# VHH binders against 8-oxo-dGDP phosphatase NUDT18 (nudt18): the designs that were tried, part 3

Target 1, 325 residues: 8-oxo-dGDP phosphatase NUDT18 (nudt18), of Danio rerio (Zebrafish) (Brachydanio rerio) (q568q0)
Amino acid sequence: MDSQSSILEENLEKILRGEGLEFDSVAEQVDPVTLRKNVCYIVGAVIFNSKEEVLMVQEAKRECYGRWYLPAGRMEECESILEALQREVREEAGIDCQPITLLLVQEQGPRWVRFIFLAEETGGSLKTTAEADDESLQAHWWDRKSPLPLRAHDILSLIDAGLKYRRNPWFPVTQPVDFPCHVVCQRLFLTFISSRADADDRLWLLMSNNNTSHHPRLPIVVSFRTYISKAVSKLIEDCMPSSYISVHIRGILGVQHNGRIPGKTDGICFNTLVLLENTEEGAEIGSPPSLETDCYRWQEVTNQGLKAKIIERIKDGSVLPFQSL
Below, E stands for the ipSAE of ESMFold2; O stands for the ipSAE of OpenDDE; V2 stands for 0.75 times the mean of E and O plus 0.25 times the DockQ between their complexes.

## First folded at step 1 (VHH)

Design a15 (framework vhh_7b2m_4)
Fold by ESMFold2-Fast, scan of step 1:
Structure a15 (fold): chain B 325 residues (1-325), chain A 122 residues (1-122)
Amino acid sequence: as target 1 above (325 residues)
Amino acid sequence: EVQLVESGGGLVQAGGSLRLSCAASGFTFSSYAVGWYRQAPGKQRVVVASIYSGDSTKYSNSVKGRFTISRDNAKNTVYLQMNSLKPEDTAVYYCAADLPGEYWDEYSGDYWGQGTQVTVSS
């Protein structure tokens, strides 16, 4: 194996462990994203006590006054995703917490990304009505069954996801890692699998033909002013427009963000696992779709251990879930 | 100081039309995402239409094809044109504004109006 193959394999292993990589290539020149101007990030916490009651906060905001929700709120300038989570839980519920894992990333339109965490209580005191302020009126532990006027019912599926993970984790602990990024983008594990009777599966990754990069040559797609899912589809249309293909975003392997430098690090890089299937009638069985550009190439993963790890993550769905709403 | 004032509500027969107006003072609507919400007795407040800083629009499925949201920058006003009204459209209608670049849910928004009553008779 030459040095480039060794570097690629090392960096694929890093991404599979949820680690970050330096942001090294962007084909499109775009303006940086800025919180409260052209992007909005929401953090929310699912926290259970020993009785599997979930932490709830009573809303102080005029428009939903008195209704209950998970501790949640908008990220501010100069904070990381984890700092935003801990601040929101402290301000709204009075308790200190530590994140266990991301449970879900949602996009709701082209400008709104929401990060839902499973977290645990580490200290503080549950906020009472005597402590009511503009952040919240109070907090309590909800049995998930008693009538409670909710701000919105979308949290019921989030609570269920947290309970499922707490009882039987189906993907590795996934936490945001501290890497500056100036755009909302994805580093793609864009995969094609060939399965034949009586033969081992073969795996290909789409690679960038960038000879100036010192890091892995995985494609990077900017998701500004469009859905994350739409940006992936656009790349595929640009590099294989004559192919009849289906695209499956399996989930997120990692999240890179800093947030601590105002106006320079409000972006996020998602390491995104994507499965591509060639469905063209008469297409060659066992080969990835033909590319109609010199910007990318298919690279077969021949390292047996690495290949097995990637295929298993895909087939088991052992990745942080992602939803486009 | 930021103020939102709704007007144009009233009583109308099923199949009729109304145009609601939301006038802003203390800020310019072209820089904000603005939404129309409604709340019927005994029900939660829900979004019906939104207009974003780039003038893109979004509608709830219950009003799509019947309602149209628009801006008049010269008057600093957002409108909701309501056609083919149904008794089920009876509600208090609220205008809400948020900072540029933010997406709306049924309770999001930095600034709210006082509401205007719409009653549709069967």
Scores: ipSAE 0.000, ipTM 0.195, lowest interface PAE 13.5, mean pLDDT 81

Design a16 (framework vhh_8h5u_2)
Fold by ESMFold2-Fast, scan of step 1:
Structure a16 (fold): chain B 325 residues (1-325), chain A 124 residues (1-124)
Amino acid sequence: as target 1 above (325 residues)
Amino acid sequence: EVQVVESGGGLVQPGGSLRLSCAASGFTFSDDYSAMGWYRQAPGNQHERVAIISSGGSTNYPDSVKGRFTISRDNAKNTGYLQMNSLKSEDTAVYYCARGIYDESWYDSGYDYWGQGTQVTVSS
């Protein structure tokens, strides 16, 4: 077995299990991101009690004063994503919590990213009106049926997603892992599936040719002045412009961040599952599109177990949802 | 220097119309993540968001102005607008333009660039 192929398979398995990989710097000309200056990360919590009532917070902010919303707020410098979540829930609702899983990652950017968690209560006590401050007026367990003046209705789909996951998980538990990064970027599982009527599905991954001698490398795309989704599309346009291919972000396999590390580490690396689909109706293609660059190559996944796992995640949508706003 | 400057306010009769303008400098409304909003503050009251428009053109309005106010932006001129029709005495306030990040529930205040405001008075 080729040692490089063996290391690649180990790395793919690690990412599929929700583990991280060291971030390799890809560009010296990209400035580090900085919280509160050029990136903003929001954390939000969907928390149910034993009666499936959802934790709600009454807003103290002028724009939405007196209206109810999920506990949510902006991440601060030098804290992890999970620390931000626990701090916001404690400050706004008075309770201690532990994350169960990420439910959704939303972007507007890459400047704005929101992490929605399903979490559980582990302690504390509900914030009362006597404890009202600039963070919130009070917290309450909402039965989801009684009239309640909401700040916005976008949370209704988030609550539903949390209930669905709580009852019947459709993707594996996905939590942020501690790896520092200075930019907002994606490590791509950029996949092409060949389907022929007379053969099993074949799977290819796009690989970087600018690999170190130590590690085979999945492509890393930095989102600079554009949406995370647009950065992926641009890479595809740059390397296979003659192909009639649609680019689909299936979801996020992992989130890597460690803002506690001294220095400029306010960045995030997403391990992103991307599917390329042939847009030509009725055509069966036995091989991936030809590349018009020497920077990348196609690598067939011949390990049957690993191939099956990746194809299953793609076809079943068994991956953390990702949404561009 | 990054700033926004509001203009177009004034005195109008009830039922009248005004168009407010918001000129930006040091940043562009064509930024993919930039949203633009209009807020107002009447004397003695907290300020209220009256309109928001995302980088993609999605808009949102509170019930108090829905159907009467229209927000728009001209990215080539780096200018935002608020068209106000069927004005009521309750619309009397100082109107502010702000740059922010679009969220139907709120702007992230850490990214807001606020102007000095323009006075709108609806009175006979």
Scores: ipSAE 0.013, ipTM 0.367, lowest interface PAE 7.3, mean pLDDT 81

Design a17 (framework vhh_7b18_3; at its last look DockQ between E and O 0.03; V2 from the best seeds 0.00; counts 0 for: pae E 7.6 > 2, unsure alone 63.2 < 65, placed apart)
Fold by OpenDDE, look of step 2:
Structure a17 (fold): chain B 325 residues (1-325), chain A 125 residues (1-125)
Amino acid sequence: as target 1 above (325 residues)
Amino acid sequence: QVQLVETGGGLVQPGGSLRLSCAASGFTFDDYAMGWARQVPGKGLEWVSYIYSGGSTEYQDSVKGRFTISRDNAKSTVYLQMNSLKPEDTAVYYCAKDLSDEYSSGWYEGDFDYWGQGTQVTVSS
């Protein structure tokens, strides 16, 4: 096996496991993001007790005073995503928690990202009205049946996602990994499957042609002014201008974030699984779409085990959901 | 093909109770939120209750404390228990399927793609 192929396969396996890869400096021309200046990160927690009640907090903010929401808040400087989650839950609910998994990543592009976690209580005491402050008025275990004036109804789907995951985890536990990134970007695990009637499926990955790197690398797209999801579409439109291709963002394989150096490592790298589909009726597609640029190339995955693993992941949808709001 | 069939409607006295059922078919029931809406003749459709795939519920203010929505995924059925019924509750009640699945597009209250034929509920002395 060519040393290059082995390295690529290893990297692909790491990504599939939810592990991180070192971020190769995107072109010198991209300015770093700065938390609370030009990027906003929010964390939220879905926490259940033994009775399947969900932890709710009553809002102290004027705009939604007295309404109930999940423990959620903005990340602060120099904290990890997990630290932020634990902090917010403690501040708003008086509860100590341990994150189990990311449940959902939401974006309101390009510079607003919310991380929703399934978490469990590990200690603390439920915040009472006597302990009311600017963070919250009180916390309550909600049976999800009793009337409760909610701040917004969007939390109901989040709660349901948490319940569903607890009952039947449909994707591997996914936690943010500590890798520095200076921008909000996506490492694209962009796939094309070619099916032949009498042959095994062929799997293709889009790779970056970097003149400076001896090793094939997955493409990285940076989100500046558009939704993170649209950045992928734009890349495809630029590289493969075809009316017969649909872009399917399947989900997130991993989240890389450090956040320890304000203005330098406040970025996030999403390892994103993408499937390209040919929408042309009746076309026996034996090869991936033609590229109109030399910046990228198609690489066939020939390792049978790896191919099977990737195809299974795509088919099962066993990835962290990503939602554009 | 998606089908929603409501049952359980009828005539009841004020203060009485009814239980509506909606049998669903043609889709993966446990992946979708379901809802009840009602319509008075000559008036617009108003939502009554909503239940997410995971069991979380929402109610119109006018029915809170009186109505309970539930679902049985094994039977692909959604229920509306209506207690303490009032003449104002008289309407045709419709079962509805949310247009989105839980994990792809999110949930938007009031976004439904399929409706049942409706069942008449009459509250009168």
Scores: ipSAE 0.022, ipTM 0.389, lowest interface PAE 5.0, mean pLDDT 89
Fold by ESMFold2-Fast, scan of step 1:
Structure a17 (fold): chain B 325 residues (1-325), chain A 125 residues (1-125)
Amino acid sequence: as target 1 above (325 residues)
Amino acid sequence: QVQLVETGGGLVQPGGSLRLSCAASGFTFDDYAMGWARQVPGKGLEWVSYIYSGGSTEYQDSVKGRFTISRDNAKSTVYLQMNSLKPEDTAVYYCAKDLSDEYSSGWYEGDFDYWGQGTQVTVSS
């Protein structure tokens, strides 16, 4: 095994553990993203008490006044994702909380991303109507059965996901990690699985060829004017335009962000697990699609333990869910 | 109750200029991106420009270099300065508030609600 293969395996293991890698700012000519200028990040919390009642807040906003929703709000400059979560829950519901895990990442349009957490109460006092302000009118523990006028019904699936995870986790605890990033981007585990009747599955990973670094690099795709999911599809169209394939974003292995540097690091990097599937009916799938570019190469993952871990995450869906709205 | 009131439209000759104004009320103006969209007679709505809460701007390619969007947060007003007007710019112009919140982005074209009544711009001689 050469040193580059050893470094690749080390980096893959780090990402699978939810750790970050240094952002390589090579290749894209896009302006940095900045909160309040060209990007909007939302944090939201699913918090249960011992009775499995879910924390709800009553909206004070004119547009949805008096309706109930999960504690949620916009991320501000100079804070981490976790700091934004704790601030929003404290401001709207009066309680202190700690995240258990990211539960879901959602995108809508090119500049809106929502981070939903499963979190637990650690202190504070439930906000009462006597404490009503511009942030919220009050907070309440909802039994999920009694009629409650909701701002929107999208949160019902979020609550269900939180309850499911709380009872039987199906992916590892996934927390944002602090790494500066200037753009909204993805580091891709872009995978192809070769299945044969008489042998174990083989795993292939797309790697970048044209890096100036000596370290093996996973592809990075930047999104600014399009959906995060569309940026992945565009990369595939650019390097495999003749292939009959479908693209499946399986989920997110990690989230990198550092908002603590004022005006510098409102970007986010997602470590994204992607599966390519051959859509050609009756074709024997022995090899990954041919690349029509010198910028990328297919690298087989031959380390048996690492291969097994990645294939298991793909097949079982043991990955933080990602959803385009 | 969100209200947007557009003014400044009218008849102008090709190559002329107009300044549109939109007076906003019923929401925290400083927190929202604002935009202009137009409806050409017999066609659908198309976005023209928007300005973020922090002051950054975006323009449709067909108006870039000719139109300038600006805002005055103290007056809760957004403006569209329209220079070098062409007959193709003839439309009803609507002021719009960004619907981005904890539930939805509001940024994607298909999700926009228009709160203004519109102001007619006619470019002809």
Scores: ipSAE 0.047, ipTM 0.476, lowest interface PAE 4.8, mean pLDDT 82
Fold by ESMFold2, look of step 2:
Structure a17 (fold): chain B 325 residues (1-325), chain A 125 residues (1-125)
Amino acid sequence: as target 1 above (325 residues)
Amino acid sequence: QVQLVETGGGLVQPGGSLRLSCAASGFTFDDYAMGWARQVPGKGLEWVSYIYSGGSTEYQDSVKGRFTISRDNAKSTVYLQMNSLKPEDTAVYYCAKDLSDEYSSGWYEGDFDYWGQGTQVTVSS
């Protein structure tokens, strides 16, 4: 193993473990995103007590007054995603919490990105009606059976995901890591697997050809006023337009955010696992799709341990879900 | 200026079908979720269906399987195909922009940014 190969493999292992990797720069003419100007991040919490009742808050806003929802709210300036979660749960429910894992990352176009956590109560006391304010009227544990007027029904699937994860986790604990980023982007762990009857599976990763870099790096795709998923699809269409390939975003290996300097570190880098599948009839080949650009190249993963880890994550779907609404 | 114009309402017999259209202008249509709500006589306003900017859909339980929301981003138009209509579906139907907010992906009445003028649907034998 030479020094460049060892560096790449070490970096891939960090990403697979959810530790992230310090963010690489993008072109200098790309303006940083700014919280509450052109990005909006939402945090939400699924918290259960010992009876598997879920923490709910009663809305104080006039238009949905008295309706119930999960503790949730906008991330504010100068805070991390985890700090935003803990602040929102404390403000709305009176409860201190610690995250267990991200359960789901959702996007609604350029409007917002929402981070749903499974979390545990660590202190505090349920907010009572005597403590009602503009944030919420009160908080209760809900048995998930009794009729309860909800603000919106989307939370039912989120609560079910939390229960499922508590009982039988299907992906490793995944929490945001503290790395600054000035744009909303994805570092693509973009894979192609060839399967032949007479040989073991072969795995390729798409790598970026940076003429200013001394070793290979994973591609970075910036999302500017568009869906995160559209940015991935556009890259594939730009560099592989002559191939009959379907793109499958398997999920997120990690989330990187810092938030400490408004207007400079308000971005987020997602480390995204993507699988390409060949859809052309009879195309059982030992090589990945042709690239119609010199900006990228395919690199085979020859380290058997690393290959096995990556293939397992792909085939088992053992990755934080991502949902594009 | 945001403008939403509903068309396609009318009188139909029970079991019949109608297709509502909503022509949108004055905003970047592709970036916003769109929805339909209805004002039933003698009742409050209730949501009917919602389509996210990415194309995912939601339906009120009473219309699931009968109604289909869709969008044509090239024409900046939202549609509501209503099949197997019942007298209970009689209402003024409103097209609405931007039902999503920072807390939820669902509907609540107070967060409609903009509404159309509505189109009357009447189901009677």
Scores: ipSAE 0.013, ipTM 0.363, lowest interface PAE 7.6, mean pLDDT 83
ESMFold2 (binder alone), look of step 2: mean pLDDT 77; pTM 0.777

Design a18 (framework vhh_7ubx_2)
Fold by ESMFold2-Fast, scan of step 1:
Formats: C-alpha cells, sequence, structure tokens
Structure a18 (fold): chain B 325 residues (1-325), chain A 126 residues (1-126)
C-alpha cells in the first residue's frame, strides 16, 4: 500500500468514528472568530426520564417570562460545547447531565450555530420555584400531552427527534472533540458514487492537489459571510462550473471545537459528508465529473471495507443531521 | 469600561419623527452587532431592530416601514431613525450590544444582549 494511501485511509477511518484530525492551516489568512464578538453558539438539551417525560424549564427572561422551553442558552468564553451544555442544564434545571449524542446542528450563517443534544440525568435536584433566579423560574418533567405554554413550538420536532433516536438510533453517537480551530470551517468528504448493473459500486473522494504535501488532504472550506452550506456550493461551482450535478449535504460526521483558550479557539470544524450526482442526460456515469482546476483531484477509494462503510453512511443517511435555517 | 448612553428621546406629536443616538465606549464598537429594544409601562421588553458588525439590518415587521437602524463606526454611535410615530410607540428605548444574527423575540435565544444602556424616553402624545 502506498504511504499516501495508507495515511488517507487511517484519517478517513478516524473521521468515520467521530474522531478529530489536526487542523491543516488554509493557505489564505483569515480573521479568527471570537465568541460574543462575531459568533454565537447555542446549546440545547433534550433529556428524558424513565417515563419518557421531557425536561422543561420555565423562562425567567423578560421577553419570554413564564413560558416553557428546553434547557438552552449561549456558550460562554473559555468553555467547550459539552461544558456549555452541562452548565446550562445545571443553571436552568438544577440537574447534572451527560450527553448521549449530538442530535442536530442548525445554522443561520457562519456566525450563529445551534447544537442540540440528547442527554441523560446523572445527578442533582430538579429546580423548584423556591430556587427561582435569573436563569430560570423552575424545571418540570413534561408528559408532552398536558397543556404547557411554550416559548416557541420549534422544540416539538427536537423532542420527537430525541425520542426517535432514544428508541432506534439511526446514526452513530457523535460528540464534539477537543481540537483547536480559529475559524468556522468544514472538512469535506465530497463523494461521487459510480454504480453499474454489471460491476461493484466505486467510490471517489475530492482531494486537495498540494504538490508540496507528502500525503493527500480533504478539502477545507472556510465560511465568513454566508450560510455554511453555501461554502460547499461555492467550492463545487469553482472546480466544476460546467458540470450538470446535484449536490446533497448528507450531514455531519464530526465536530471539532476547543473553546478553553480565549481568543484562539472559538472556531469550529465540521467534518461534512457530501454526495454529488451527475444529472447530465445521456452522460456516462462511470466516472466523476471533470474538474476545471488543478487545485483538486478525484481519488478512488479502493479499500473494500472503507468503501462499504462510506457508501452505507451515505445511502442510509446514517449521519448527524445538519440544517440551514 | 464598557458603557452605552442613549439620547434623542422626548415628547413628539403623532406623525412626527425622532432620531435616537447611542454613544458606545470601552470596546471596539465596529466588531459588535448592536440592537434597539423598547419597553412601554406595564409591558415586557420589545425588540425593534439589530444591525450587524457588517451593516446588515433586521427589523420588527410592525415598525419596519417607519424605523431605520444605522451605525457610524467612526463616531462609535448607533442610531434609530423613527418616522410616522404613533401613541403606541411611547416607551423607554434602550440600546444594547448583541450577538450577530439575532432575529427578534421569536428567535431561539434571548435578544443576544450582554451590555445595555439606561434608556431614553420617547412619548408620543397630542
Amino acid sequence: as target 1 above (325 residues)
Amino acid sequence: QVQLVESGGGLVQPGGSLRLSCAASGFTFSDYAMTWVRQAPGKGPEWIATITSGGSTMRDDSTKGRFTISRDNAKNTLYLQMTSLKPEDTALYYCARSDEYYYGSGSYDDYGMDVRGPGTQVTVSS
């Protein structure tokens, strides 16, 4: 096995397991993101008890005072995503929790991202009205049927997603990993599948063509002013502008973040799974679209086990959901 | 130290106009989104408008055609231009430093505000 192919395969396996990779610097200089200055991260928790009642908190904030919502709030400086989750749940609901998995990532451009977790109670005491403070008035276990004045109805789909995952997980446990990043970016598994009736499926990945590198690298795309999803489309437009292709963002394989070093690590790297399909009528679909640049190359995945794992994740949608709002 | 000070409020007749100002100090003004919020007697706070560090604006639909938010980074000043004022616009108007992409009271977080001024009173009366 070529040394470059061996390194690539090891890195692909790590990403598929939800592990992080050391961030490779982009060639261009980019301004770092900083919490509470130019980026906002929200964490929220879906927590069930043994009766499948969901943890709710009564808002103390003036604009939604007395209304009920999932435990949720903004990340603070010098904390990780998981630390923010545990702090918000403790402050608002009085209980200690451990995350089971990320359930959904939502964005409104590169500077607003919401991380929704499925989590479980590990200790503490449910917050009562006698303990009301500026964080929340109280917490309750909601049967999801009794009338309850909600701050917003968007959480109903989040609760349903949590129930679905709890009963029958459809993607692997996905947790943020502590790898520093100073920008909001994506490492792309940009895939093309060639299917023929008379042959096994073939899988291709888009790789960066760096003549000074001794191993192939997955493309890194940085987001600054537009939706995170738009950065993927721009890369494809830049390297395949004449191609008739459909682009499908399947979801997130992993999230890298380390907020504990102020001013240096408030960025996020998403490992993003993307499927390209050739839509050109009458086109031979035995090969990936032609590239109109020398900055990238198509690399076939010939390792049968690795190929099968990647194709399965794509076809089954076995990936953390990602939604642009 | 970080401080916000509003000015420009006062008594105005229905149909009139006012321009509110918010002077910022103690931080790099151009790096932050800025928000206007109002509170009428006996009511909770109501989000009016946000302007991002990049200059994009978000406004409440009920005031969208009448109120315009703007900023002057050279003067570290936030503005709210109010036209066609109505009695129901009577409130204490606050400016606040906020996170980007805040879209109003129906958003997934609070107003995204971490620093708030003391407010300037606007009274619309005949």
Scores: ipSAE 0.000, ipTM 0.160, lowest interface PAE 15.9, mean pLDDT 80

Design a19 (framework vhh_8k46_1)
Fold by ESMFold2-Fast, scan of step 1:
Structure a19 (fold): chain B 325 residues (1-325), chain A 127 residues (1-127)
Amino acid sequence: as target 1 above (325 residues)
Amino acid sequence: AVQLQASGGGFVQPGGSLRLSCAASGFTFSDYAMGWFRQAPGKEREFVSAISGSGGSTYYADSVKGRFTISRDNSKNTVYLQMNSLRAEDTATYYCAAEPDYYEGSWSYSDSEYDYWGQGTQVTVSS
């Protein structure tokens, strides 16, 4: 094994552990991401007590006045994702909390991302009607069965996801890490698996073919102007336009966020696990699709332990879920 | 087939004006944001200006704000760039480009987001 293979394997292990990697500058001119100007991040909390009752807040906003919802709100300037979560829960429900894990990342359009957390109560006291203000009227623990007028029913699936994870986690704890980033981008674990009945599975990753660097790199795609899923599909179409393949975003391995790191941008890098499947009926799949560009190459993962870890994450869906709205 | 035809370039003295046009065909023009980019000799291509599909939102590079105005006529499938107070630094080949307008007011300074490109029109600002 040469030094290039060793560095790649170290970087893959770091990403699988939810750690960050340095984001290299992009050659293209991009508009810096800034909260309140050109991007909107929402945080929401699913919090259960020992009886599996879920924390709910009663809305004070005119358009949904008196209706109930999960503690949720927009990120503000000069805070991390976790700080935004803790602030929203304190302001709306009166309690202190700590995140257990991200449960779901949702996107809608090119500039809106929502981070849903499973979190636990660590202190404070439930906000009462005597403490009603512009943030919320009160907070309650909901048994999930009694009639309660909801602001919207989208939270029911979020509550279910939290219960599922709490009872039987199916992916590792995934938390945002503070790391410099000036754009919304994805670092892609773009995978192809070859399975034969009489042999062990083989795994390939798409790698950037960088002639100016001695270090192997995973592809980076900027997602600022388009859906996260569309940016991935565009890269695939550019690399493999003649291949009949399907692209599956399996989920998110890690979230890197500029957060409180000094600067005028609030960029995010998602470490995204993507599976390519050959959809041609009857095809014998021994090799990944041919590339129609010199910008990328296929790299087989020959380290048996690392290969097994990645294939398990893919086949079991053992990754933070991602959803386009 | 999709086609973008840029025109209106030429020679002008510092302080002068030019109006560039880009005629589009082969797609639903009002569903696309339009951008102008330029490339000077020996330099990388840079963003100049963009306009949303409806024309309700416009964006400008700091180097051209107050001097250039982007506009469009969706009935004629044409985008325009009015260039006033031209400087020697504005000398470049100017390209028009189209990208889907997913949301009113979305903007991009990245040329990688643009799906379709014109052949370019040369602007030379010299005394």
Scores: ipSAE 0.000, ipTM 0.120, lowest interface PAE 15.7, mean pLDDT 81

Design a20 (framework vhh_7aqx_2)
Fold by ESMFold2-Fast, scan of step 1:
Structure a20 (fold): chain B 325 residues (1-325), chain A 127 residues (1-127)
Amino acid sequence: as target 1 above (325 residues)
Amino acid sequence: QVQLQESGGGLVQAGGSLRLSCTTSGFTFSDYAFSWFRQAPGEEREFVGAISGSGGSTDYADSVKGRFTISRDNAKNTFYLQMNSLKTEDTAVYYCAAKTDWDEGYYSTSPSDYDYWGQGTQVTVSS
C-alpha cells in the first residue's frame, strides 16, 4: 500500500484539472512580495460580440489621448485577478463581463505579469462620449479591419489568440484559483519522456528531496530578481549543469492567487508544465538526465491513466500559453 | 548614473540601409523598456520603435513597419535599430530612450513617459 504514491497522484490530478494546492514552505528564506511596491499585475480582456468584433476603449490619458486599446489595467490592493478584470472592463467600457478562460500569461520579470482573458459580455452598455471620464473616453466594437489609431500594436496578437480559442479551443478552460501565496513562484511539472517503438512511453517527473515534508513534492522555484522563465532554466543548470538538454516551458496548468491580505498574500504561484529534451546527438534517450545534486530526484509515473494525460498535454501543447516579453 | 549613447548615424542615399546602436550603462538592462524616437527639423519628437526588456516584444510606428527592425544584445547592454529601404522622410536626429515605469507594463509612444535619453545621432537620407 503506497500511500505516498496515492497522495502524489491525487495532487497531480488536481493540478491537471486547474485546481490549486496549498502553498508549502519554500527551502529558501524569501521576503514576501507587495503589490505596488515590488510587483505589478496587469489584467486585460479580449471580448467579442456575435459578429466577432472586439471590444476596444479610447484612452483618456494625456500621453495616449484618443488612442484605442483593449480594456486593461493594474490590479489594485485587496482584489482577486477576476475582480480586477471585471472592474477594469466596467470602468473603461461600461460592460459587465464573465471570464471564459485565461488566454495568455505574459511576463517582464517577476515585477510585471499580465493576465489576458477571453471573456464574454453579460450586461451593461457601451460607454459613450457623454460618459467620458479619467478611466476612458468611450468604448466601441472594432471590426479588426477598419483603420483605428492604437495606443500600441501588442494587442493584435492577443486578439488573434482570442479568436483562435473561441473558434477551436486547444487547451482546457484555465481560471485563477483562490490560494494564498506570498511570493512569485512556480510549482514545476518538470517532465522527461522516453519513447520506444517496441514499448509504451515512459514518463519521469523531477521531485524535491525536501526533508521538511512527509509527502512527495514537486519543485518550487521563486522568481524575485529575474524572469520567471529564467528561474526554471537556472534550476535545471544547477541540477544538470553538464547535460546537453533543451528546456521547453510548455505552458501554465494553473494560476494561484489570493490578494486578501496586502503584503502577505500578494504573491502568485504558477503550476508550470516543462519538457526536457536531450540534445546530444546519438545519446541514450531511454533515461532522464543524471542529476548532479541530492536536492532532487527523478520519479517515474507508472499510473497509466495519469501518464497518458500528462504526455497528451505535452505533445498537443494543450496548456495555457506563457510568454516572456 | 544611467547613460544612453547612440552611434551609427550618418549620410545615406534613398533605398540604402543604416544600423543605429544604443549602448547603455548604470542599470540592470532587463529592468528597462527601450525605444527609438526621431525628430525632423522643425518637428516634435515622434515614436519609431520599441523593444521590451526581454526582447520578446517589439512595436513600430506605421511609417517604418516592414523597413525597420529593433533588437537587443544583453551581453553588450546594447540595443539596435536596423533601418532598411530608407526614404528622404526618414531624415531626422534619432534618439534612444529608456523607460523604468513597470506599473504600466508596456512601452509608450509618448516621449514624456521615458526616464532616460541619449544625446541623439543625425541620420540624413539624400535622394
Scores: ipSAE 0.005, ipTM 0.268, lowest interface PAE 10.3, mean pLDDT 83

